# Designs tried in a protein design chat: VHH binders against o13800. Part 6

Target 1, 230 residues: o13800
Amino acid sequence: MNQVTQFSGNSANLMLYWILKSYYSRFDRIMWIDTLGTFNPAALPLPCLEKTMLVRSFDAQGLKDAVDELESNLKSSEDQAYALCIDSFSNPIGLLMAQGNISFAHAFMMTLGRKCRILTRKFRLAVYLSTSLVYIKQLHLSKPALGNSWPFCLDHSYILEDQQHNKCLVHCNQSRKDLLGCSQLFLLLKGSFTHEYLTIDFYNGTPVSVSSKLHVSPSLYHSSTLNSPS
Below, E stands for the ipSAE of ESMFold2; O stands for the ipSAE of OpenDDE; V2 stands for 0.75 times the mean of E and O plus 0.25 times the DockQ between their complexes.

## First folded at step 1 (VHH)

Design n6 (framework vhh_sonelokimab_d1; at its last look DockQ between E and O 0.09; V2 from the best seeds 0.00; counts 0 for: pae O 13.1 > 2, placed apart)
Fold by OpenDDE, look of step 2:
Structure n6 (fold): chain B 230 residues (1-230), chain A 123 residues (1-123)
Amino acid sequence: as target 1 above (230 residues)
Amino acid sequence: DVQLVESGGGLVQPGGSLRLSCAASGRTFSSYAVGWFRQAPGKEREFIGAISGSGGSTYYAVSEKGRFTISRDNSKNTLYLQMNSLRPEDTAVYYCAAKEYFTAVSYSDYDYWGQGTLVTVSS
């Protein structure tokens, strides 16, 4: 029986896979939380998969439970290096929002984001988050689907794809504001394992530059006031 | 070919615990991902969870997370399912299955099946 590719083709997904392919050797354990049902084991090397716990969590509660489990694992194995991939972080939140639970969605996002951040500071943990997109009708633009409060939980390490499809790992003091015009967002929380600065082709999942800001559109740095989620 | 034989099923009271075992034939047990399924009367067979060949990776159905734990002992060619806090709705025939590939959540993905062991949760 042949392996079936279940990859959605999402650029953010590609980034998660690329990260793991590149850095899985640094981790003793990997948790992949699949909120989309699109996890593609064929996209990862077997040694990586052997370290990976796949969790299918299609709602907010499932996501929370998965992270709680991770925390438990971290507490029981503090000497081990962990990676957490959430593909995507925004999907469960979007579902809550679609159900009309906007306030709860924001609160949930803040709580979970904060928890992840704390865990990266307390343990040997890298957290990698992909996002879905939200369309902003007023601007006729899409952006990563992050709630209004999410930037307060974010650190300054991102991989962004701007409107011109420039892809880069960005370390910027304004990174929390640099969301407008991005078609994809890959989040690396501060305190996680350090990565080299790279520009990455989101479509191919390959590095194209070692510069963290080489292809970041200047307009992204000046559009922070327009980054409110719809 | 891999032969799988489940054991450990029986009657248990609600809230109780049970550990199922699945003994595999052959000397290449570690080359197979193995998983647990269950089928209640009149229902479709449902995925519980699986574990990679080396035992380094596990994944579970969301509904079973926290109550069920899958482990394996490759030296004994045995797969385990620890079930805690059992409920009447957990009553089913439990099956172990084997697959050469790492991940499979559909019963159709698995190549080898055991005969099943009945678990009845009732007061």
Scores: ipSAE 0.000, ipTM 0.230, lowest interface PAE 13.1, mean pLDDT 72
Fold by ESMFold2-Fast, scan of step 1:
Structure n6 (fold): chain B 230 residues (1-230), chain A 123 residues (1-123)
Amino acid sequence: as target 1 above (230 residues)
Amino acid sequence: DVQLVESGGGLVQPGGSLRLSCAASGRTFSSYAVGWFRQAPGKEREFIGAISGSGGSTYYAVSEKGRFTISRDNSKNTLYLQMNSLRPEDTAVYYCAAKEYFTAVSYSDYDYWGQGTLVTVSS
């Protein structure tokens, strides 16, 4: 808990579903902000859905309103553990930029990101964001959207690279706990997220999970089997 | 100050659709978040969905996603609830409510309530 984690790529939203499916018992309430109209309730177990408030936000003002609503909820329920999932964070910001407001859009984005980060430090809140990747032709590479200043709002950033045969390579782009590295995560990309092949270093839940010691069974504290052939 | 009047309720067959309207009177409808609640006999009032003043965000209890859609038209001071694929268990009195701010955990924060409109889903 208490971290802002970003996943970037065409399949980035699947990580948000995987986290909730795997760890929903750690959260008392979940807010899912859907900016694309693609939320799939069938991907989550019923007990998780019963904790979930779906927020539909198509523009930057709507996204801000939803974050302000979350802040109000956190203040009224300080002892509850919250998860915030935003799928996609980059979409409404991109729409604002397309209106010719690029400097305003950037300032708006950074203000929201800083607010989310402050809320994770002040309350029992974990924030999970999906964003797009931007292909840079002159450099022949892809990088997470939102520009060079955006990573300062993040504790963890992962890039998802689609592979053949229902697999997705997940690799670490940024982690603020330098003592704990991160490894590749291989997922079989089927609608229900079954059959995951994990090569993640699961030290203390830092790379892809909450940092809070909320108890959940079974525990994924660490596994010596993570050194099994990938 | 805002006054709310619901309309559009009635008898509908299972699998049918119905659209409820909530007409608001007052000075600054767009400054209010507005939402829909329902209450069946012998049950607690339950949240269905809400929409922010600007219309930029809609909020749903997950169980209602896909069948119910909330929208607003600030130029007409009107809130709508489109209900599709109706089931007998959707039978209830439907209420329109308004507040300056939306708080997902607090039903008591809604300042203004309509009188309700009855929806009956039966043959």
Scores: ipSAE 0.150, ipTM 0.566, lowest interface PAE 4.4, mean pLDDT 72
Fold by ESMFold2, look of step 2:
Structure n6 (fold): chain B 230 residues (1-230), chain A 123 residues (1-123)
Amino acid sequence: as target 1 above (230 residues)
Amino acid sequence: DVQLVESGGGLVQPGGSLRLSCAASGRTFSSYAVGWFRQAPGKEREFIGAISGSGGSTYYAVSEKGRFTISRDNSKNTLYLQMNSLRPEDTAVYYCAAKEYFTAVSYSDYDYWGQGTLVTVSS
């Protein structure tokens, strides 16, 4: 809560659905900004959908207008808890950059990111956004898109790593709190994330204590296993 | 000062489709956020969805589960609501509405209202 959280990778939208399935009862209103036209209402329970406003915005100006709409709603209902999900944040920014004025696009992005962070400080708001990964051939490594300045707008950043046997490892590569290097394993079953053992409280942005876990997988706590030597 | 007139309501069978129109006169839609609401007998008026004046974003209450689509044709000064897979629960008076500040479309009062068009979904 009161934080800006990024998920990066091909399955990042599944984290957004998992977040809402897990935590929708903690929010009074939800805004989902769909910049890809891919929102799937079947992925969410009806009580969650009933508090969700779907916004379809396909360019950077539409994304800004939707955030301005959210700000107006927050000012009118300061006692309510809100979640904002953006799937994806990187797509309309990337399209703006492709139009040729990179410095304008970068300034637009940073202004919007700072707005989101300010709103999470001023109001009861959690922001969850998805971004793409970019592959860096020289390092054999994928990093979140949007460049080196974008992380200053984020409280937490996670990279999704698809693995064999329908597993996805969610690894924290940036945290305002003590989450750097923490990981959460998800299983992909019929298009949805599930978990056996929760290690990260994605609502509070904190590690989950061992005593609160239902079942603990030994491989989840071995750092050498999580850091694959490839 | 804009006047709004809905049309296209009527009796339709369950599972059918219907397209509602809202014609504007006086001033053009291009400066307005425009949207659709409905009110079933004995119920409070319910927001269906809206489109910004710029036309860059559409806003939906997700409870319709994607059955309804809002569009606008500024050259014809007309707002549309396409309704598919209709159910008896969709029976209501449907209203179009407009608001001058086209970037504040949800959870907000609308300034101009049509008189409504009745949609009845029954076998």
Scores: ipSAE 0.533, ipTM 0.790, lowest interface PAE 1.5, mean pLDDT 83
ESMFold2 (binder alone), look of step 2: mean pLDDT 77; pTM 0.799

Design n7 (framework vhh_sonelokimab_d1)
Fold by ESMFold2-Fast, scan of step 1:
Structure n7 (fold): chain B 230 residues (1-230), chain A 123 residues (1-123)
Amino acid sequence: as target 1 above (230 residues)
Amino acid sequence: DVQLVESGGGLVQPGGSLRLSCAASGFTFSDYAVGWFRQAPGKEREFIGAISWSGGSTYYAVSEKGRFTISRDNSKNTLYLQMNSLRPEDTAVYYCAAEPGYDFYTAERYDYWGQGTLVTVSS
């Protein structure tokens, strides 16, 4: 899938590792943009690491430079499949906003997000972003960072809420393929997701348990992908 | 005439540090992405890290997390590699290279290469 997918929450980065561990065989090249200095190579199998390029970008301009360089590689490629992981997208943008020119920072963010979305439509590129959650007191809920215009740049947006006993509740906040309002349970085991899916449908105002899959990559549930190679 | 000249290699003890330099001449250095590769005896040339033309982004092979830092000074046409916590396995000839575009994934896409500088890590 040529799509932009966002995961939000304290465990959002673990979804990026899990996607790569599960689906690295589908990509010819992987670019990981690390904005926090927290990349963990031990979380990925060696064959995945061998096709992964680590980019460290601690500010918004560095993040844009890295995306511009990916675009140049995509234009020079011979129809190679790429994955782009950005952990965390909200960190350098938040730092840019803290510098005091909010209108410039917002325009910069939206221009970069729009560029990522356009690249997924033109090339064989999947984009996976991690962002923080912000608690909104007046609404008594948490929502992804970056404001109300940012979802325009996304195809899918998932919220991860930490639960007790290594469990994580996954909500579908946005999906262009009609998955809005769904939520799912994941189990966290030593920093890695193990999958047991339970979808809760909130569309009718009452939670209903529905078995479903998280739509981030083709064949997410194929056991051969998770266990091959070891 | 395009040249890249490495310096700063030598013998160090395990756990030591070295700073390698690469002086560029004969081209507009600030228009090129530049990087470091190494080659141990009997092995293929492996990517260590690269830095964008502006210096705004750095790219590292995932196996080299945290021990190596790449930087550049466009006013001096110089590329640097800071190597910390060196191990015997880091013993190799280190090469600097310049890439006319942004393809950091393939050594074959780097158009300009230095002659290399030997780094030996042993007691």
Scores: ipSAE 0.013, ipTM 0.463, lowest interface PAE 6.8, mean pLDDT 74

Design n8 (framework vhh_sonelokimab_d1; at its last look DockQ between E and O 0.01; V2 from the best seeds 0.00; counts 0 for: pae E 16.1 > 2, framework grips, off the site)
Fold by ESMFold2, look of step 2:
Structure n8 (fold): chain B 230 residues (1-230), chain A 122 residues (1-122)
Amino acid sequence: as target 1 above (230 residues)
Amino acid sequence: DVQLVESGGGLVQPGGSLRLSCAASGFTFSDYAVGWFRQAPGKEREFIGAISWSGGSTYYAVSEKGRFTISRDNSKNTLYLQMNSLRPEDTAVYYCAASTYYDSSGYEYDYWGQGTLVTVSS
């Protein structure tokens, strides 16, 4: 809540759906900005869909217009809790950068990112973004897209690593709180993320307490480590 | 020797479909983001779309998103452009291009193909 959180990787949209499935009861209204044309309403519970405004924005200007509309809504309903999901934020920005007008694209991106950050501080708003990973050949590493300045607009950044055996590891590579280096394991089941226990409270942006780890929901995955005596 | 070679261009009727291919050689294709551009006579080169080195992210020019699909097959060192619902204004020379860098500077396209002509005539 009151934070800008980024998920980067091929499965980042599944994190956005999982966030809403897990926390929609804590929000009064939800805006989903679909920049890829791939929004899947079957991925969300009906009560969640009923409070979700879908906005399709296929370029950077459309993305800005959607955020401006959100700001208007926030000003008229300051007591309400909002979630903004953008899937993906990197697509329209990456389009501008791929076209070679990088100075304009960078300025546009930073202006919009700062706007989102300001809105999360001014209003009861949580912002969740999906972005791609890019490989930087000179550094032999993959990192979230959008360059070196973009992280200044974020409170938390997570890299998703798809793994064998229907696993996805979500690793925090940046946090303005105590999450740096923390990770969360998800299991893929029929195209959706599930988990046995949480290690990260993605709503508050904090580690999950030890006592919460002792109360796990039934799942398809169990091990003796997950049934810790403490 | 680095090469990007487009193929699959030709004459097609309005409303038709065409698939372009771009065969890469002389470099490690899977290290490169690749994109498609086009240039009609008397106009500036126009970006169509791009796809990241792994294929995990695609980017499309706004006006063409619903009609064009970019894909790549790293095992065959080949980039594809599927074009549907073609219109006379799609007539142009189509180029593929490759870039090793994507960060705060965006993509810088290091290698370019010679182009393949697509003509859509009613």
Scores: ipSAE 0.000, ipTM 0.228, lowest interface PAE 16.1, mean pLDDT 80
Fold by ESMFold2-Fast, scan of step 1:
Structure n8 (fold): chain B 230 residues (1-230), chain A 122 residues (1-122)
Amino acid sequence: as target 1 above (230 residues)
Amino acid sequence: DVQLVESGGGLVQPGGSLRLSCAASGFTFSDYAVGWFRQAPGKEREFIGAISWSGGSTYYAVSEKGRFTISRDNSKNTLYLQMNSLRPEDTAVYYCAASTYYDSSGYEYDYWGQGTLVTVSS
């Protein structure tokens, strides 16, 4: 727990739903901050929704206010496990930057990110963020939005790249070694250890299977979890 | 049919307290998250707070934290708002609303009451 994890890409939010659907029993409370108006309650089981507080905010100030409310809740219930899901973190920050004061927007973003990181160190809190990808033409690759300083606020960063036939290539972009590296996702999903890549198949917007090129036992992958080969 | 009926509003002096009630009928109350909103003359509707299906989780708008308390009694199909240390700026029509999920905005609330007027003045 106690970590800040980012998923980046057009399908990044599906990882937040996957984690909650699979592991909501590990959390006493869940806050979901929806900055796009796209939250889908039908994607989560009723016992998970019972624990979930949905905050809709389309601007940066509302995002900060929601995190401040979470901090207040954490302080009043120190022994409870919390999850914070933000879908999308990059959207309200991008809108703030579009208003013209890039320096202010960057400072706001970094201050909020540092606060989330500090909260995960002080309380039983896991933070999951979705962000967009930006394509860099001269390098022929995509990277997460929010610039070069933003990874400082993250413990783990995964990139989801859309492929053909409802498939998504997932790779680890950043992971802290003292936190089990990229294997932290697979442990959370009761999954298998891989070094770099996994593939997620989608059906009607929902991930239905997960596989990795580093595992030779496809039967160990199923719709909600990955299994470690031995 | 579905109804939400607010009561308990009225005239109160600054620094006073009021408890608002919202009686629900025509649906399974315990399947819905419920919340309180207010609207003052000439202003937009403002979210106050919400409580989950079971009453196990509450959320408050930052500006209302500490003065207002939300609770529910599923056996009586009733939602409550305890308002303390009232100020003239709390003068508004107060509405209760019900949603199939726990939402801090008014966008996805399925059912709304007609409101009860709270006036804070001497």
Scores: ipSAE 0.012, ipTM 0.380, lowest interface PAE 8.8, mean pLDDT 74
Fold by OpenDDE, look of step 2:
Structure n8 (fold): chain B 230 residues (1-230), chain A 122 residues (1-122)
Amino acid sequence: as target 1 above (230 residues)
Amino acid sequence: DVQLVESGGGLVQPGGSLRLSCAASGFTFSDYAVGWFRQAPGKEREFIGAISWSGGSTYYAVSEKGRFTISRDNSKNTLYLQMNSLRPEDTAVYYCAASTYYDSSGYEYDYWGQGTLVTVSS
């Protein structure tokens, strides 16, 4: 059973690493957009890294530019299967919100989400988005770090549909949070490659499909190691 | 019908040991992670620990590390909780729960037992 270990001091999404470690063979190219500066190459096998392009983008414009670059690559290589990982989608949005640009943050979420959706429909592309979570003490709830209006910005068309479900699907830390082993939300957009192991209906916040045979280790609660399915 | 039935609870003196069992029926036990929770009177339910479907991995709440041990026997559809060095503050109703993947909050567990009372008192 393959394991992904987080580098010390690294807060990257363990789920993203788990996904790539599990499915990298399905992709010809991988783009990893690192908005946190915490990409850990040691967590991925060499064959995966060899096909991975790392892009550092720390703000909304940078993220947009990176996705535009991906689009260009997709157009030039339409026969190739791509994976896009954005770690984290919430970081650029958080920056905008911190600057008081709430409307711009909303627009950014919608526009970028739409673009990613379109790309997944036009090309052999899987898009994986991670977000940080914010804990609300008063409610004893965690929510994606996308501001208070994120449920309205990430609508049914914006959020994940797989080929089998006509619903928004997500790996949500708010639901089955211990499976992720970290305080992050994972999104999969429509048109992306099928994932058999875990899906959560984002709209309803309920599990769609789950299997304990994913070999998710309870050690993820305190370790930086995530196991891939066998 | 799905059932989780806890047993082994009772009165024990401080410093004593107790082993709880949880017998599962009505579902494929080996397809689920299982865990233990407890709830003391007037307190919130708290996570004790959990074990993976295969039994290969375990996790414990920080407060319970070293005193409690969780194990399972899939051939017997049974979950166990070994409790050592029991304290009065361990007095609670202890619940077993099953989930396709576990949540320390208990929110995402699919099945729950009715609980067994453990009283630690001199």
Scores: ipSAE 0.000, ipTM 0.275, lowest interface PAE 13.7, mean pLDDT 73
ESMFold2 (binder alone), look of step 2: mean pLDDT 80; pTM 0.814

Design n9 (framework vhh_sonelokimab_d1)
Fold by ESMFold2-Fast, scan of step 1:
Order: structure tokens, then C-alpha cells, then sequence
Structure n9 (fold): chain B 230 residues (1-230), chain A 124 residues (1-124)
């Protein structure tokens, strides 16, 4: 809890569903901001859905309005644990950038991301967001959308690569708890060196299991417990 | 005087659709978040959905199949609820409500103004 976590890739949204399915009992309230109109209630247990508010926001201002609403809720309910899921964060920002005022769009994005980060430090809030990947041909690598300053708003960043047979490889791109090379590792060309891999089996579009290929406890598996050890 | 007037309710067959309207007067509609609630006999008032003052964000209590869509027209001071694939359990009095942009759209007490309600009956 109390962290901003990003998942990037074609299946990034499935990680948000998996987290809520696995850990919804730790949250008193969930806000799901859906920017594409793709929210699938069948992917979540009924007890999880009962504490979830669905917000449809198709532009950057709508996204900001929803985060401002969450801030008001957090201020009035200081002892409650909240989760914020944004699927997708990059889409309304990308639309704003496409309007030709890229500096304004970038400033808007950074202000909103910084606000989310501050809220996780002040309140019992976990933030999970999905973003797209962008292939950079000159560097021969794929990286999360939103540019070089965006990672400063994140505690954790993971890249999802689709595989055959409904499997997805998860690569650690950035983690405050795994600082020895995770962020630097992504700046290297694909196929560089050893990094954390998680194998996630998907069935009918929902994650059914998670396993570590490197036989280590995955940060994603225990993210919420790292701040509240038993 | 402040008024919210719902219309469009009535009898509909299961699987059918209805569009509810709420006409607002007596206040600056575009400054208020507005929403829909329903109440079945013997039950508490249940949140359905709300829309921000600008229309940039819509808020829904999670429902199966995404059957309800909320929208507003600030130029006409009107709020709408499109209801599709209606079921007998959707039978209720539907209320329109308006509140200054506030901390929880699901909380009945956060709304300043309420309509009298319109009855929706889903039956064969």
C-alpha cells in the first residue's frame, strides 16, 4: 500500500484486475478510472465490485476531476484504506499531446502524477495504473509511454510482454525496493542482462496464477505486505 | 425556486430500454454534480451514477454488463439516464439529485437538491 505502481504493455490492464482480485480485502474503497470504456466487471469478485466505484473519464480534465474527487474522499475518511486503479493513464494524456501543445500536456501529466504520489504518502492509498509501450527504433527497445520525467512519479514500474499460450512475461523496469540496476537495466538494449521475471498465466483474459521464473519472491506478489510486515 | 423534475418512467418489458430525464430549474445547473438514485419498496436509496459539473467524468456504482449510461446537457439544464437490458429487479422509484462537487457521489446526504422521483416498473 502507499505506493504508485505502473504496468505497461498490451496486457497491462490485466495486472490491475489481478491485484484487486488478490488483495481487495485490504481496501475499504476502490476507485476504478476507466479511460477507454473497457472495464470488465466479470473479471472481479462480487465483494470487490461492491466496494468499487467506476469512473469513466475520456479526457485529461476528466481524469484530473476524478483524482480531485478521490482526494476529497481521502480527507473525509482518514482511517480507510483506498485503492485507485487507472486504466489507461496514457490514453487521455496522449490525446492531450496530440492536440499540439506537448509542453502543456507534459506539465499536466507530471502535476497529476506528482499529486497521486503525494496522496499515497499522506493517506492509506495505493495507486495502480496501466500505460502503453512505445517502441523507440533508434534505441531498438520498447519503453513505457510518457517520457523521461514520468518515472519520477512512480515507486514501481513493470513491463508486460505477451507470450504464446495465454502467458505474459513481466519485467521489472523500476522499483524503489529493487534499486540495484532495475531502472538502469531497462535503459540497456533488449536481451541485456539478468532481471526479475514473473510468469502470469491468463485464462479468458484474467490472470489465474503468478510464478517467479527466478525462484525469488516477486515484488508484485507481496507489494502490499512490504509496508506492513507481519 | 429550486426544482428537479424527473420524467420518462413507466412500464417496460424485461430486456427493454428506458431513457429518464431530469429537468433542473432555479439554480445554476452547470455548477453542480448531478446523479441518479433508485429506491425499491422496503429498501434504502441506492446510488446508480453521477456526472461531474462539466460532464468530463461519469461515476457508476458497478453494475453487471454496464447497462446504465448517465449524461447531461448543460445548455438545456437536463440530466439523462439511459437504461438498457432492464430486469424485474430494476423496478424502483428513480430519483434525480444535485450537489456541489463533493467528496462522495454515493452519499445521499452530499446532495443538496432532490426530485420527487419517477416510477420504473419492469414486468411482463
Amino acid sequence: as target 1 above (230 residues)
Amino acid sequence: DVQLVESGGGLVQPGGSLRLSCAASGFTFSDYAVGWFRQAPGKEREFIGAISWSGGSTYYAVSEKGRFTISRDNSKNTLYLQMNSLRPEDTAVYYCAAGLYSSDFETVSDYDYWGQGTLVTVSS
Scores: ipSAE 0.013, ipTM 0.466, lowest interface PAE 7.6, mean pLDDT 74

Design o1 (framework vhh_7ocj_1)
Fold by ESMFold2-Fast, scan of step 1:
Formats: C-alpha cells, structure tokens, sequence
Structure o1 (fold): chain B 230 residues (1-230), chain A 119 residues (1-119)
C-alpha cells in the first residue's frame, strides 16, 4: 500500500481509531501497538477487533520486537493487506531521551521508521502513527515531540484545529503537489465537524510557510450520520 | 465463544518433568497475554508464568529457573515446560488468557489440569 501517515497532537490517537473505523474492511489484519496501556476496544467495531492483534510495548525494545513480529507475519502472509497502528510512538522514545540516551533514541527512531517504510514498499502494509506535540510560539502551533525530521521523509503536512482549539498535525508520504493524497485520508473520515486545514511547508525542521487551507467535515465527537466527500 | 483447552497434566515422580499445553479457540478478537496459574487445596490461585503478545515473560518466585513459558507459532497456544518438579508443585494448573473485546479486556480461564508430584 506504500502509505505512511503520522498524526501529532493531544488527541492524535483518536485519529487512529477513526481511520480503522473507516478502513478496516480494506485490511485482512491489523496490528495495534499500544505504548501507554490506553487501548479502547469499545471504540472499534467488532469485525475490526476480530482482525486486530494488540501488542503492548512500553519501551524501545518492546517496540522493536513488535515490528520484527510484524515483519515475520508479513513474510508468512505476503498476499494479505495489513495495517500497523502505533499509538503514542513518542512515548517509548521519549523515555530513552529522558534517561540521557539521546543519540541512541535518535538512531533507534531512524532505524525503526526506515524499516517500517521499507515494509510498506515490499508488502501490502499501511502504517499509521500518533505522537504528542510541543508548542511553537512563532506560528501559535505545535510540532511533533520527536522533532521535525521523520525517518519516513513525509512530504505533506496539515494542521487541524477544532472548536476547542485542539491541534492535530498530519504528515503523509504524498507529494506536496498532491494535496488530494493527504485530503483523501480525511475524505475517508466522515462526519459533522468543520475545520480549517493548514498546509505548512517544513524545511530543516522549521515551519517556513502556510501554503493552503482545506475545509473538511469529519466528526471526532459525534459520528451518528456520515458523508463521504469524493 | 472463547475456549481454552489444556493438556499435559498427570502424575510424575519428584525430580521429573512435564510439559503443559494450552490452545485458545473460538471467537478470538485480540490476545494481550496468556499464562498459567496454579491452585493447591485451601490456597489462593497464584501466578506460575505469563507471556505477553510482545514476548515479555513473568514468573512466580517459586518456579523461576525451573519452569519456562513459550508461545506456539499461531500465538494462540502457550506451553509450560516444568523441570525439577517437587511435591510442593502439586496443584491444579489453570490456563488463562487476557483478551480485548468490544466491551473491554477480559480474562478467560481453562477448566484446569491436575499435576501431582509424588515422592
């Protein structure tokens, strides 16, 4: 599937649930890596849960082991479509950095991310990540807690802001000229709220420009009636 | 629904070994961990060994170094290799699995298998 999508924000994990609600019929199996112990099975439909393997990974070694297990599963079932969801990817890495292992944490993140990206090219695999944010005063915006450079070289960025001023940053591996690539992800999320999505160009880890706005109506809070912009 | 099927229990002489097996079947949604507990008459159930889906293991204090828990290829099967058995290991051994379902996380228990160690 050659798809990698990163969500960053205080409620970025909710986007992972929303994607699975929308996409689960397209996947034969789902691996959910839970780094905080916050997995909520009640948030997913029963048919989705039947496809989902939950892996608990509180530290960097556990995260690596889970991805190695995914690789083994992909090699054994190469015709199956897989989704990998990593909830709060920044947590195990942040723990390494807090312990003074900054160089190791960075190398670990780069190695793991590169491996996931390679797997998306070799197999029918889509990868979805959530991370926390840190605030950037210059833009009144937040950036991903693990910094501006992801090992996936994600070329496209959006910032979502809801009615409560909750911010969610989205990166994906679509061309910056292909706005439909990233907006297609949100077009598959149906709902009743309206946001202004800002596309921000990041160069050398610093936001340099705001290039466009996109209006989309997913629902993060109330999802009883849905629409599918296409 | 979900069913845990245990095998491998029985009578063994002190110093001997046994291997217990447990397979989970039925409507399996997600497995967080599988493990073994034991209960001797008049005592509370106590943890023998557990293994998470990520491969982390935990052991009860009285079995460390003697027992080993492992997963089968299908990940819905666990084994308990019991070495250097003593009469104090005599108990009913229960397989348990921690599953995530639409309603939350739940523990499922097997019917238990008797392990008797004779002197």
Amino acid sequence: as target 1 above (230 residues)
Amino acid sequence: QVQLVESGGGLVQAGGSLRLSCAASGSIFSINAMGWYRQAPGKQRELVAAITSGGSTRYGDFVKGRFTISRGNAKNTVYLQMNSLSVEDTAVYYCAADFYTAGGSYDYWGQGTQVTVSS
Scores: ipSAE 0.000, ipTM 0.206, lowest interface PAE 13.4, mean pLDDT 67

Design o10 (framework vhh_7ocj_1)
Fold by ESMFold2-Fast, scan of step 1:
Structure o10 (fold): chain B 230 residues (1-230), chain A 121 residues (1-121)
Amino acid sequence: as target 1 above (230 residues)
Amino acid sequence: QVQLVESGGGLVQAGGSLRLSCAASGFTFSDYAMGWYRQAPGKQRELVAAISSGGSTRYGDFVKGRFTISRGNAKNTVYLQMNSLSVEDTAVYYCAKDSEYFTAPGSYDYWGQGTQVTVSS
């Protein structure tokens, strides 16, 4: 535990829901910061919802206030395991940057990111963030929002790439626990909260292994680009 | 208008060194993180090195210990010192400025033209 993990892309929030649905028993308390007004309680089991505090904060100051509240809760509950989910981290920061003082907005973002990282090292806290991708037209590629300094606040970063037929490929952009480089890819059925995640190991852009991490048997209701269930 | 101009690429023998420079204009250079990316034939573009406004650095695992990123705020320039070059370092190297916005119309990084680095055996 004790890590800051980012998911980037149009469907990045689905990874936050999947983590909570799969691992909520490991957490005593969950704080979900909703910056878009899109929180879907139907996506989570009732026992998970009972542990979840929903905070709606549409601007950067509100986001900081929610993190400050989390810090107070952590200090009052030294032995409890917490999860923090922020969906979307990039939205309120982007709005702050659009106000024209980019230097201030950048400093605010990095200060908040460093605080989250420090809290994961000091307390039993896991942090999960969703962010948008920025499309770079000159290069025909997408990269995570928030610039080149932001990854210094992260332990793990994954990119979600939309695919056809209600599918999404998730590939590792950064992992500080890897000895070589990031070589892991997840296949996610887009738009479903009951779907299966397939883990696909990549080496130099080619798949080397495929496995399901959710079930001993693959779901027969879902198709993949690598495996076709019958 | 943001402008990034890379220079310093060229042909070099394996084991040699090159120093890339990126001259930046059109923004307050000292306020932004800067980075170097590369793209080899048939491969995806990947981060080589990044340096924050405060001077903190990050490197790709394939270049750690061989490459050094630095910046000169007085000259609005970011540098990449490349030592112990191998054939696998052959790529077009691009300078990048931070993108500080989520995806929106017109909200994207400005990249330079790139500079070719070719390492021969």
Scores: ipSAE 0.000, ipTM 0.137, lowest interface PAE 17.0, mean pLDDT 71

